# VH-VL binders against Exosome complex component rrp40 (rrp40): the designs that were tried, part 24

Target 1, 240 residues: Exosome complex component rrp40 (rrp40), of Schizosaccharomyces pombe (o13903)
Amino acid sequence: MAEVEEKGLLSYYFPGERIPDSIISQDGSIRLGPGLVFQKKDREEEIVVSKAGRLHQTGKNAMLIDSRTKRYIPATNDQVIGQIISRFAEGYRVDIGSAHIAQLNALAFENVTRKSRPNLNVGSLVYARVSLADRDMEPELECFDATTGKAAGYGELKNGYMITGLSLSHCRKLILPKNTLLQTLGSYIPFEIAVGMNGRVWVNSENLSTTVLICTAIRNCEFMSDEEQIKYCKDLIKKL
Key: E = the ipSAE of ESMFold2; O = the ipSAE of OpenDDE; V2 = 0.75 times the mean of E and O plus 0.25 times the DockQ between their complexes.

## First folded at step 10 (VH-VL; framework fv_solitomab_arm2)

Design k1 (from j1 with heavy chain D31S; at its last look DockQ between E and O 0.37; V2 from the best seeds 0.00; counts 0 for: pae O 6.4 > 2)
Fold by OpenDDE, look of step 10:
Structure k1 (fold): chain C 240 residues (1-240), chain A 120 residues (1-120), chain B 106 residues (1-106)
Amino acid sequence: as target 1 above (240 residues)
Amino acid sequence: DVQLVQSGAEVKKPGASVKVSCKASGYTFTSYYMHWVRQAPGQGLEWIGYINPSGGYTNYADSVKGRFTITTDKSTSTAYMELSSLRSEDTATYYCARKYWGSGRYFDYWGQGTTVTVSS
Amino acid sequence: DIVLTQSPATLSLSPGERATLSCRASQSVSYMNWYQQKPGKAPKRWIYDASYRATGVPARFSGSGSGTDYSLTINSLEAEDAATYYCQQYSSYPYTFGGGTKVEIK
């Protein structure tokens, strides 16, 4: 696998970004691997990044985004953080880090009508629940509680920062009510967090600096003891 | 059905303390933040603090920091706010309000309010 | 702190008329909510995330806005709409409310 370099730098892409035409083979026979999708915009076809990572050329006309993340296997009722990769009349295609792109119906929100449906953009983040998971089908998402029909925290995630590539085990630990890391951080910095079972965590705080700090802590503390986490957080906060 | 039921009205003297309760029912208590908002008579709403779902950390508005303490009892699904060093300006109706830990940045359910009057 | 300024402070209109309530933020916000409060009652979630109606909110209510400017519109006022409406930002700490707009029905 050859890394695609642009302007002498390894090209790192974020979801929603368009792959420049200069990188794409002119013969139109490009094969898209993971992390890349075709999108039609204004009757033009463009290649859009669905996952953050480095662009790799795997063949003459084959490219993929290497996110170094383990593939998430959708399970019903999992909360996941997804990224909108395309729009269609009935809803959205959402990358949730699984083998298949998930579908989110435009009406799969609390009290949404056809006239009041959310207008999400490509690249937008959503906190959603897996409503349907089948190995042979595209997973389906909903942005409401299955029992109450209420939003219950699901919906678009605005602002903040999304951590990707976390182990599923780490995410499971983070969602526990008594999480030493989050409690410790919260004692110093107020923040919002959404934890996806798909190895993604979204954080928002007062400012970008603190958000990044929190994300750094979350990423680095996976294998630390409680005591180590506390110490690490304290030391990290001193840098603010 | 989700319900937040607060304790009754309180009348206190300046310098005194009072503890207001907010009993939650109809949902998973540990999945939500509990916020507190107050409203002085004839005035608008003022956010004053919150406690996280686990009860491990709290945040307060500057106006009440050091004087107010928010706690939770998970066993009874009850949130508490202790108001200490009461001042006349603390006279208000105090509301508890629920906010989900995940996305959705709003208070979806409110208690009925607890009026705290601070008078000499 | 983000200051939310609501205007007008009071709005008196007749049934059937259109009401527009404004909320201006001192800084750009991403999460703006509206709450309805009737006298002697607790606030109720009304509009969340700028444009979404809470459960039970009539279709005549709508919210819009982005950045620093947000509005709540009542397309055709009904008597039951008489209340004070507060905007609230949840974008940055501390969370703050606007001063409220009192809607009176003549």
Scores: ipSAE 0.019, ipTM 0.552, lowest interface PAE 6.4, mean pLDDT 88
Fold by ESMFold2, look of step 10:
Structure k1 (fold): chain C 240 residues (1-240), chain A 120 residues (1-120), chain B 106 residues (1-106)
Amino acid sequence: as target 1 above (240 residues)
Amino acid sequence: DVQLVQSGAEVKKPGASVKVSCKASGYTFTSYYMHWVRQAPGQGLEWIGYINPSGGYTNYADSVKGRFTITTDKSTSTAYMELSSLRSEDTATYYCARKYWGSGRYFDYWGQGTTVTVSS
Amino acid sequence: DIVLTQSPATLSLSPGERATLSCRASQSVSYMNWYQQKPGKAPKRWIYDASYRATGVPARFSGSGSGTDYSLTINSLEAEDAATYYCQQYSSYPYTFGGGTKVEIK
């Protein structure tokens, strides 16, 4: 078996990574500063990184992520929403909010060939998976599921509306199968959603007014309890 | 592997009801809308409705509205359609088809079809 | 309701010929899909979002179009391509299919 090196204090963390138990103080409750959040997963609580940066211990039971940037730090297999900023012979350059502009190969779609390549325009939104991430290199994107090779919802996002600036913790909650906000909205109205780990969320529904209401609900409900989210959604639906 | 397996063929009299099951496997059931599409003998495809199993929202085609109900059982990952007050024009093969709740805009997997025959 | 009109209803061609199937929408749509159906079988996802081929679809198939006019092209027809092809809009409720184009091999 191969051994992977475990990260520690002062290591660089990407959004979504868990803080190893080995560096968590056992001598009292832990206080989290910027860039760290408690996350419930599999009915257990863990500490998860919400912004890219280095883990610092600021006191006995206090830690934070030191981030000098608001930019997204790519991680392999992240779902992201990007915007096409330029085209070239073999593909596209895509803004995903990272330090380096990402690359999307024209062949990185389900079942395409040189003769059947997609023709995405500058300004188009795309839902993609990060296939290669390295802090010092341009990220690479693919618009297919790594295991099946099928589109699986990746590809161009037409119409709809994109919001930005959401925390990683919020985005991780939105992709959960039992998300209370989305379940509640889904009992009243139809919509489509794509969630990027780069803090971008795309929503589409029958009209812009409804789409804006859904986006507003997503932004406003980040820190609400399940009960508060249900009430908020029911009040919003009355405005339709 | 993703599979949608439907219940067997049904023969019904006018005025009766039919319930067709569509058992899903190989994926997270609540992450996909379940649609129903029917095809009368020798004719094209007609969309007749869907359910969002995450929240239970349903939408039905006007041609079957008031007689058509889609439900789910999340514990068995099964969608059901029920069509009541059957008429001869309801004779068709009924397909379930799934659609990703997210940005996907196509039916990626279909059940094998269930033939419903309405005759006296 | 968005009406999709497919033409021709039947297309009879010899192997190796180029087939072009047309789908016209009654109003502009953002998403158009194509499904292949062989007798006695469920439809299969064939072309999605106007121009992307599903896994397993041969490279001789291509889709194009925008707005109200869409087409499916088979650049060198083979015997296995005999089937009925349906276009489908996924832009607004109710979702609708075209009447189908039956491709036959002479």
Scores: ipSAE 0.376, ipTM 0.710, lowest interface PAE 4.7, mean pLDDT 83
ESMFold2 (binder alone), look of step 10: mean pLDDT 91; pTM 0.919

Design k2 (from j1 with heavy chain K99H; at its last look DockQ between E and O 0.11; V2 from the best seeds 0.00; counts 0 for: pae E 13.1 > 2, placed apart)
Fold by ESMFold2, look of step 10:
Structure k2 (fold): chain C 240 residues (1-240), chain A 120 residues (1-120), chain B 106 residues (1-106)
Amino acid sequence: as target 1 above (240 residues)
Amino acid sequence: DVQLVQSGAEVKKPGASVKVSCKASGYTFTDYYMHWVRQAPGQGLEWIGYINPSGGYTNYADSVKGRFTITTDKSTSTAYMELSSLRSEDTATYYCARHYWGSGRYFDYWGQGTTVTVSS
Amino acid sequence: DIVLTQSPATLSLSPGERATLSCRASQSVSYMNWYQQKPGKAPKRWIYDASYRATGVPARFSGSGSGTDYSLTINSLEAEDAATYYCQQYSSYPYTFGGGTKVEIK
């Protein structure tokens, strides 16, 4: 559980979070390893997390973020969240966190033709299904249910916020229709969610602060009992 | 096969109440929001509100707040809309429509509609 | 409330003609849908998320637009296309519909 007070060494950090002054030595220059950057703010320099993970001190005045998330290994029929890297005439190249960049054909959507194509920009997020997984080939994606041909929630994920680095075990629990946290939150506030087996979860709600709160709840609930999750949700809603 | 079957037409006097049912089948009732939309004769569609059957949370359009009550009975997979203090302007066809709270934002299945006539 | 203004109110055209239906939002939206409704029937999902055709929708229908300006086009009108078409935003509370465009065959 996160303390009300600032996080410390060995805490888990997300991109954009500031490293508290309480754990930063002012004696000499500081060396930043992977996952940390200097940024200027109002004529001051601060250290900001650029990569999710646990903060480690690796020596005097040396720190890094230890990110131990393995690469995603595509499996046929997995639901994944991808980010469009580039566009070409017949489709898109998509990052899904695997060793190979995935391919998404422009016609791999419900009732799309050469004359009626989706318009996905570089940087857009998509919810898709892995249609082909092979060790030596680029994975292929589709934005429709293989049996019905319906979109079934696949396609572009607009607005919202994505968190990454979730364990496969956690994502399996989140995708279940009866997930206690999601059902409890959904009984109070409208939101959208997409859960990728590639350790990515996307949430969209009425505003960014609520969306981030839901994302934080998702990340914090992994080891809570059902009773604990229900209490947690009710406490969160009271504070909104 | 997903199906939403609504109760039959109603004829009411001003000041009465009406309760319309929407029985769902072919899916897990508590996994989907149920919305209500009405359409006056010859007019467009007006969103009324929704319920999440899982926890009973409701939300209503401000223009209709106070007279509409949306409820569910999870044991029969049925959603209800009750409208009290009926007025002639409440004459309309009332539709239920479902939406998965964890998916895209559109209504994927609609009930057949229930006509409610309020004689002025 | 986000107001959706559809134009024209009625579009009367001959078979084979191109029909263009406009929907303008009072502020930017992320999710714009279209529904087809024939007399005495419930609306049907027709176009979702601005440009995607629902299963069973003929290829002559296409949707486009972003932000505040959206359109639905029928590139070669057929008799079965006679219906009222409603746009609908699902981006912001309350979820509102346009006033509809009635498409008639001459």
Scores: ipSAE 0.000, ipTM 0.499, lowest interface PAE 13.1, mean pLDDT 82
Fold by OpenDDE, look of step 10:
Structure k2 (fold): chain C 240 residues (1-240), chain A 120 residues (1-120), chain B 106 residues (1-106)
Amino acid sequence: as target 1 above (240 residues)
Amino acid sequence: DVQLVQSGAEVKKPGASVKVSCKASGYTFTDYYMHWVRQAPGQGLEWIGYINPSGGYTNYADSVKGRFTITTDKSTSTAYMELSSLRSEDTATYYCARHYWGSGRYFDYWGQGTTVTVSS
Amino acid sequence: DIVLTQSPATLSLSPGERATLSCRASQSVSYMNWYQQKPGKAPKRWIYDASYRATGVPARFSGSGSGTDYSLTINSLEAEDAATYYCQQYSSYPYTFGGGTKVEIK
């Protein structure tokens, strides 16, 4: 796949942006890959970006947006969703989608003693806060609020489904108190959600079907307007 | 003040139908799920179903699925539960209880209850 | 379905004593709640999210627990505390109740 470099044009596109006609081969039918859609505006057909990323030409008349999510860089006090990858005497090694594997001390939980420490298994999911982030060190995690010392939702995430590969910007939007998407979904279906700043979101609801539906909505609504999100959710829920 | 006021007691025969109402006041009706919980005489509480704030989505316990229907009338801020194909085991006090969609997972206000007696 | 087992079924104690009510879930749950019910009355929200007292609930009441094990504690029982207490989980459909613990004051 060759990156389309046009003089004076940014190779990186955001949702809603139009692909210039100069980049589009006028010879024959264009095939749109992921991240590109046909849109009719004022009786003219245009190619619009639906996902942020770099434009790639995969063939003479084939293009796609490559949305490679950047690796998460841990930051202190970020909430993250991690997966336990190993156990050691003092705690756990946790994959949080960063360059380094994070460490979670077995005692880094609310009201935990050596005798009452959580017993997490390899593969378990945890919602945790980054307590230490250094570029040259393994990140450290804690499963309690730094201010109150309370669990505050941190801890093992049981059941549910974890969405991976979300943009960090999308995750940031999801944690806002008045998120249209989540509010809309919540008004239809009860669910639990943990949003990690590391591009991961965990959802649990009444059953697998509803959980998948919610996850689908979360994945698909990143670049939708509030109105579009509401409509999309309503339509999606009708399928249940 | 938040109030959930339910309809009066009902006595029905097996196979009959009854519709219980729960009139809400003192809050925005469309911001809450409405749940129904029943309690057989001398027994514990049993969750039996809910309707979402919009009224477009419902869930029921297996014990009542296919027989019970929960609806809402937004214009009157009233939730309804229709009990059809009544059985003796449906004899209970039925409570409506609200749940806010935006936060928490609990029933914060309850109706006073409606006793439904199913007897031959 | 998640089964909530409450113990004991009945608890008879004197005023001033400490009462501990247990609720055990068949699997790990979130959003454990407790409701107080007096005879002939509707249940009242009492403890929510495992450890938070509802408005109007006396400080002598406390809730604790996580995972599968939850408890409601009444420090220094009063006569007015006589009621049946039900635990309820709101983490998984169907949203089940425990069998209840009847607290009697001698």
Scores: ipSAE 0.155, ipTM 0.657, lowest interface PAE 2.3, mean pLDDT 90
ESMFold2 (binder alone), look of step 10: mean pLDDT 91; pTM 0.920

Design k3 (from j1 with light chain Y90W; at its last look DockQ between E and O 0.66; V2 from the best seeds 0.00; counts 0 for: pae O 7.3 > 2)
Fold by OpenDDE, look of step 10:
Structure k3 (fold): chain C 240 residues (1-240), chain A 120 residues (1-120), chain B 106 residues (1-106)
Amino acid sequence: as target 1 above (240 residues)
Amino acid sequence: DVQLVQSGAEVKKPGASVKVSCKASGYTFTDYYMHWVRQAPGQGLEWIGYINPSGGYTNYADSVKGRFTITTDKSTSTAYMELSSLRSEDTATYYCARKYWGSGRYFDYWGQGTTVTVSS
Amino acid sequence: DIVLTQSPATLSLSPGERATLSCRASQSVSYMNWYQQKPGKAPKRWIYDASYRATGVPARFSGSGSGTDYSLTINSLEAEDAATYYCQQWSSYPYTFGGGTKVEIK
């Protein structure tokens, strides 16, 4: 089912961001839905985002932030981005945005022994592969390629930014070879990326500003044509 | 199998230019950054620059900035480094090394090296 | 620039002995790698992200560390381990290598 581009999807916003006046400056009183609040700054009233999500226009003068994400259902061999939520003797409990918390064995890394196991902290991000997915069991993760046994990019994700709440369809598009958006961005800015099938994407670049820019582009380009993506990226880069 | 094959040794005079090549095979060329690292005789390793997978962005160490230029030819899966205004201190073995554009910060494969000797 | 100081410069040990190589960073780093280089050869990835062994690296090798202090340990030296080992950081531009530790087997 082609996700019907909801007329009025403007952009993805993070908490604390201001909604541009150009979007709000319609005749009449504006009604704010979930995720939006009025804030007074320097004697001027502005609309600020309180929850991360996509801005939707629900009426002529009504807007809300949609933060609803579909729950990820683990599938074997899916690459996912998880967050370490706890440590136990044999490994880690990992939030991957599914109904169940996943398990990552401390030895589930490339060429790791008990003595050389990684030391991940609570809150750490990990790029992993779902090795076991059962409805009645907690998902299991591994941080190596199933075929080669190599790390292949799996492991701890450090010093980047994680985008959450992406549609699964968008993530699937991002992992395709010759992705227009990523190629376009990469032509201007060097960056690293990990795409999870669980609606999460991790990005790291040379500095925070460029990282945020790339993340913004990834969030906003989901429903854009290739041509629109290219134009959008070019315009965005001019702001650097 | 992944291979990075570099061009042969070069001998140049100070002020001259040389272009070193690194031909990649066995993998998708545009999925990796190509970095260059040099090693002076009997010395350690020095990072000198890279080019991103698309070939549209480069960065250089201060020691070579303005003199060295890294480029790629996607059609031949080859990375190049042009060394201009050569100095005696540029005498070194130059290595190309790939880095995946996704997660992971390490050089996983290296070329065999190209020795560039700068002598009067 | 982040300066990586490796110590000792040279380590001469007998087979079976334990070797500990140190790499100290001038400031905290998030990513640390180790490369093995034998004479006349290109460096090889050996340890990545402080503690992960690359494919083909024997179990006797281990890496550890965080912040400014990192180490590579060879639990029981073998003749084939004779090489120079370089640490390298990816935390900040420019990317830098340590001066290397030459491991010699008596």
Scores: ipSAE 0.018, ipTM 0.571, lowest interface PAE 7.3, mean pLDDT 89
Fold by ESMFold2, look of step 10:
Structure k3 (fold): chain C 240 residues (1-240), chain A 120 residues (1-120), chain B 106 residues (1-106)
Amino acid sequence: as target 1 above (240 residues)
Amino acid sequence: DVQLVQSGAEVKKPGASVKVSCKASGYTFTDYYMHWVRQAPGQGLEWIGYINPSGGYTNYADSVKGRFTITTDKSTSTAYMELSSLRSEDTATYYCARKYWGSGRYFDYWGQGTTVTVSS
Amino acid sequence: DIVLTQSPATLSLSPGERATLSCRASQSVSYMNWYQQKPGKAPKRWIYDASYRATGVPARFSGSGSGTDYSLTINSLEAEDAATYYCQQWSSYPYTFGGGTKVEIK
């Protein structure tokens, strides 16, 4: 039998499995999202999986297990949030939650040439547009607007915090020009947002605790009426 | 065609106020923060504030706090700045500039500038 | 507030020469931009996020740097490059600009 390879980011884990030390950052405290717990073993603390799914790094020191059973099905011109999993000579391999890992050409950025190509790190988040979609082929991504060639909000998502597993209908509501939740939050706090049709949403603000609160609001608001969203936001802001 | 068109030059006396408009076209007005940056004659650029027209949140530089107000009119896609109790040091060219509310921290389009002269 | 110090204040060079403009921040920043401004005109987005060139910016321009030290390089100066270049940080409020570097063609 072939030798079993060690698991890493974006590998599938089952309950009871340990997260390898090689992917655990030792720089500061580690935030565990759904599907991960600390467990003491023989006077040492380990991170173990509590729900089956794929391991994602959602921030500098943040991880979770994505337990969803449905894959994202790429569609041309969808905006998506991806995570860089590896580099190669002409670009990057990017996880977008689809059956195939996507490809992002190093030249697929605003006004770049072979001499001025970006250098994205493994684990970095990127906001991109699906330029080629076919379920039996690797999707292709571009970090520029197809018409203007300008970045237009695409590219590396620095800092901030990502949530996953949002429904497509929820993501469609979030991108509407006058989304009630986002307008209400925007009345009280400045923030940046990127919404991926692959069920991923990234938020950035002036500090991490506020960013996490905004992400929580986005996740919790899916079935709220406009009136409920406004009240929810006002109550949430009182805690700041 | 994205365009930011500002109102014309103003000459004011100390103690007066000035209101400058910035009319936006070619994009969804509420998807962009509108910033104001000024440039005194022969000097560099100074950021002085912004508004989120979607929610109305504003932030002002300490140098103009208490005298500076940014407002919007969504029906005309126009941002306004108003600076009161004018001083000679407020003499500058005032620019509006937009920043996408999503990812990307830069001004991608600027207005043509409005010269405000404060003289006794 | 984050202070950006640009040097030199004026850079006077002949066509074809290599120009290097410096921008130093008083503390580490994650978002640094460069704008080009010609006399009597509004600034234009030139380099964003340290090293990306805006559409229409010639390949002879490049940006680099991280943390506190950033630079903009023109690797073969042309007459149309005469302008003042400003760096600008967007890591925290208030968003500050450097004092500018005026590039002149001899």
Scores: ipSAE 0.516, ipTM 0.791, lowest interface PAE 3.1, mean pLDDT 86
ESMFold2 (binder alone), look of step 10: mean pLDDT 92; pTM 0.931

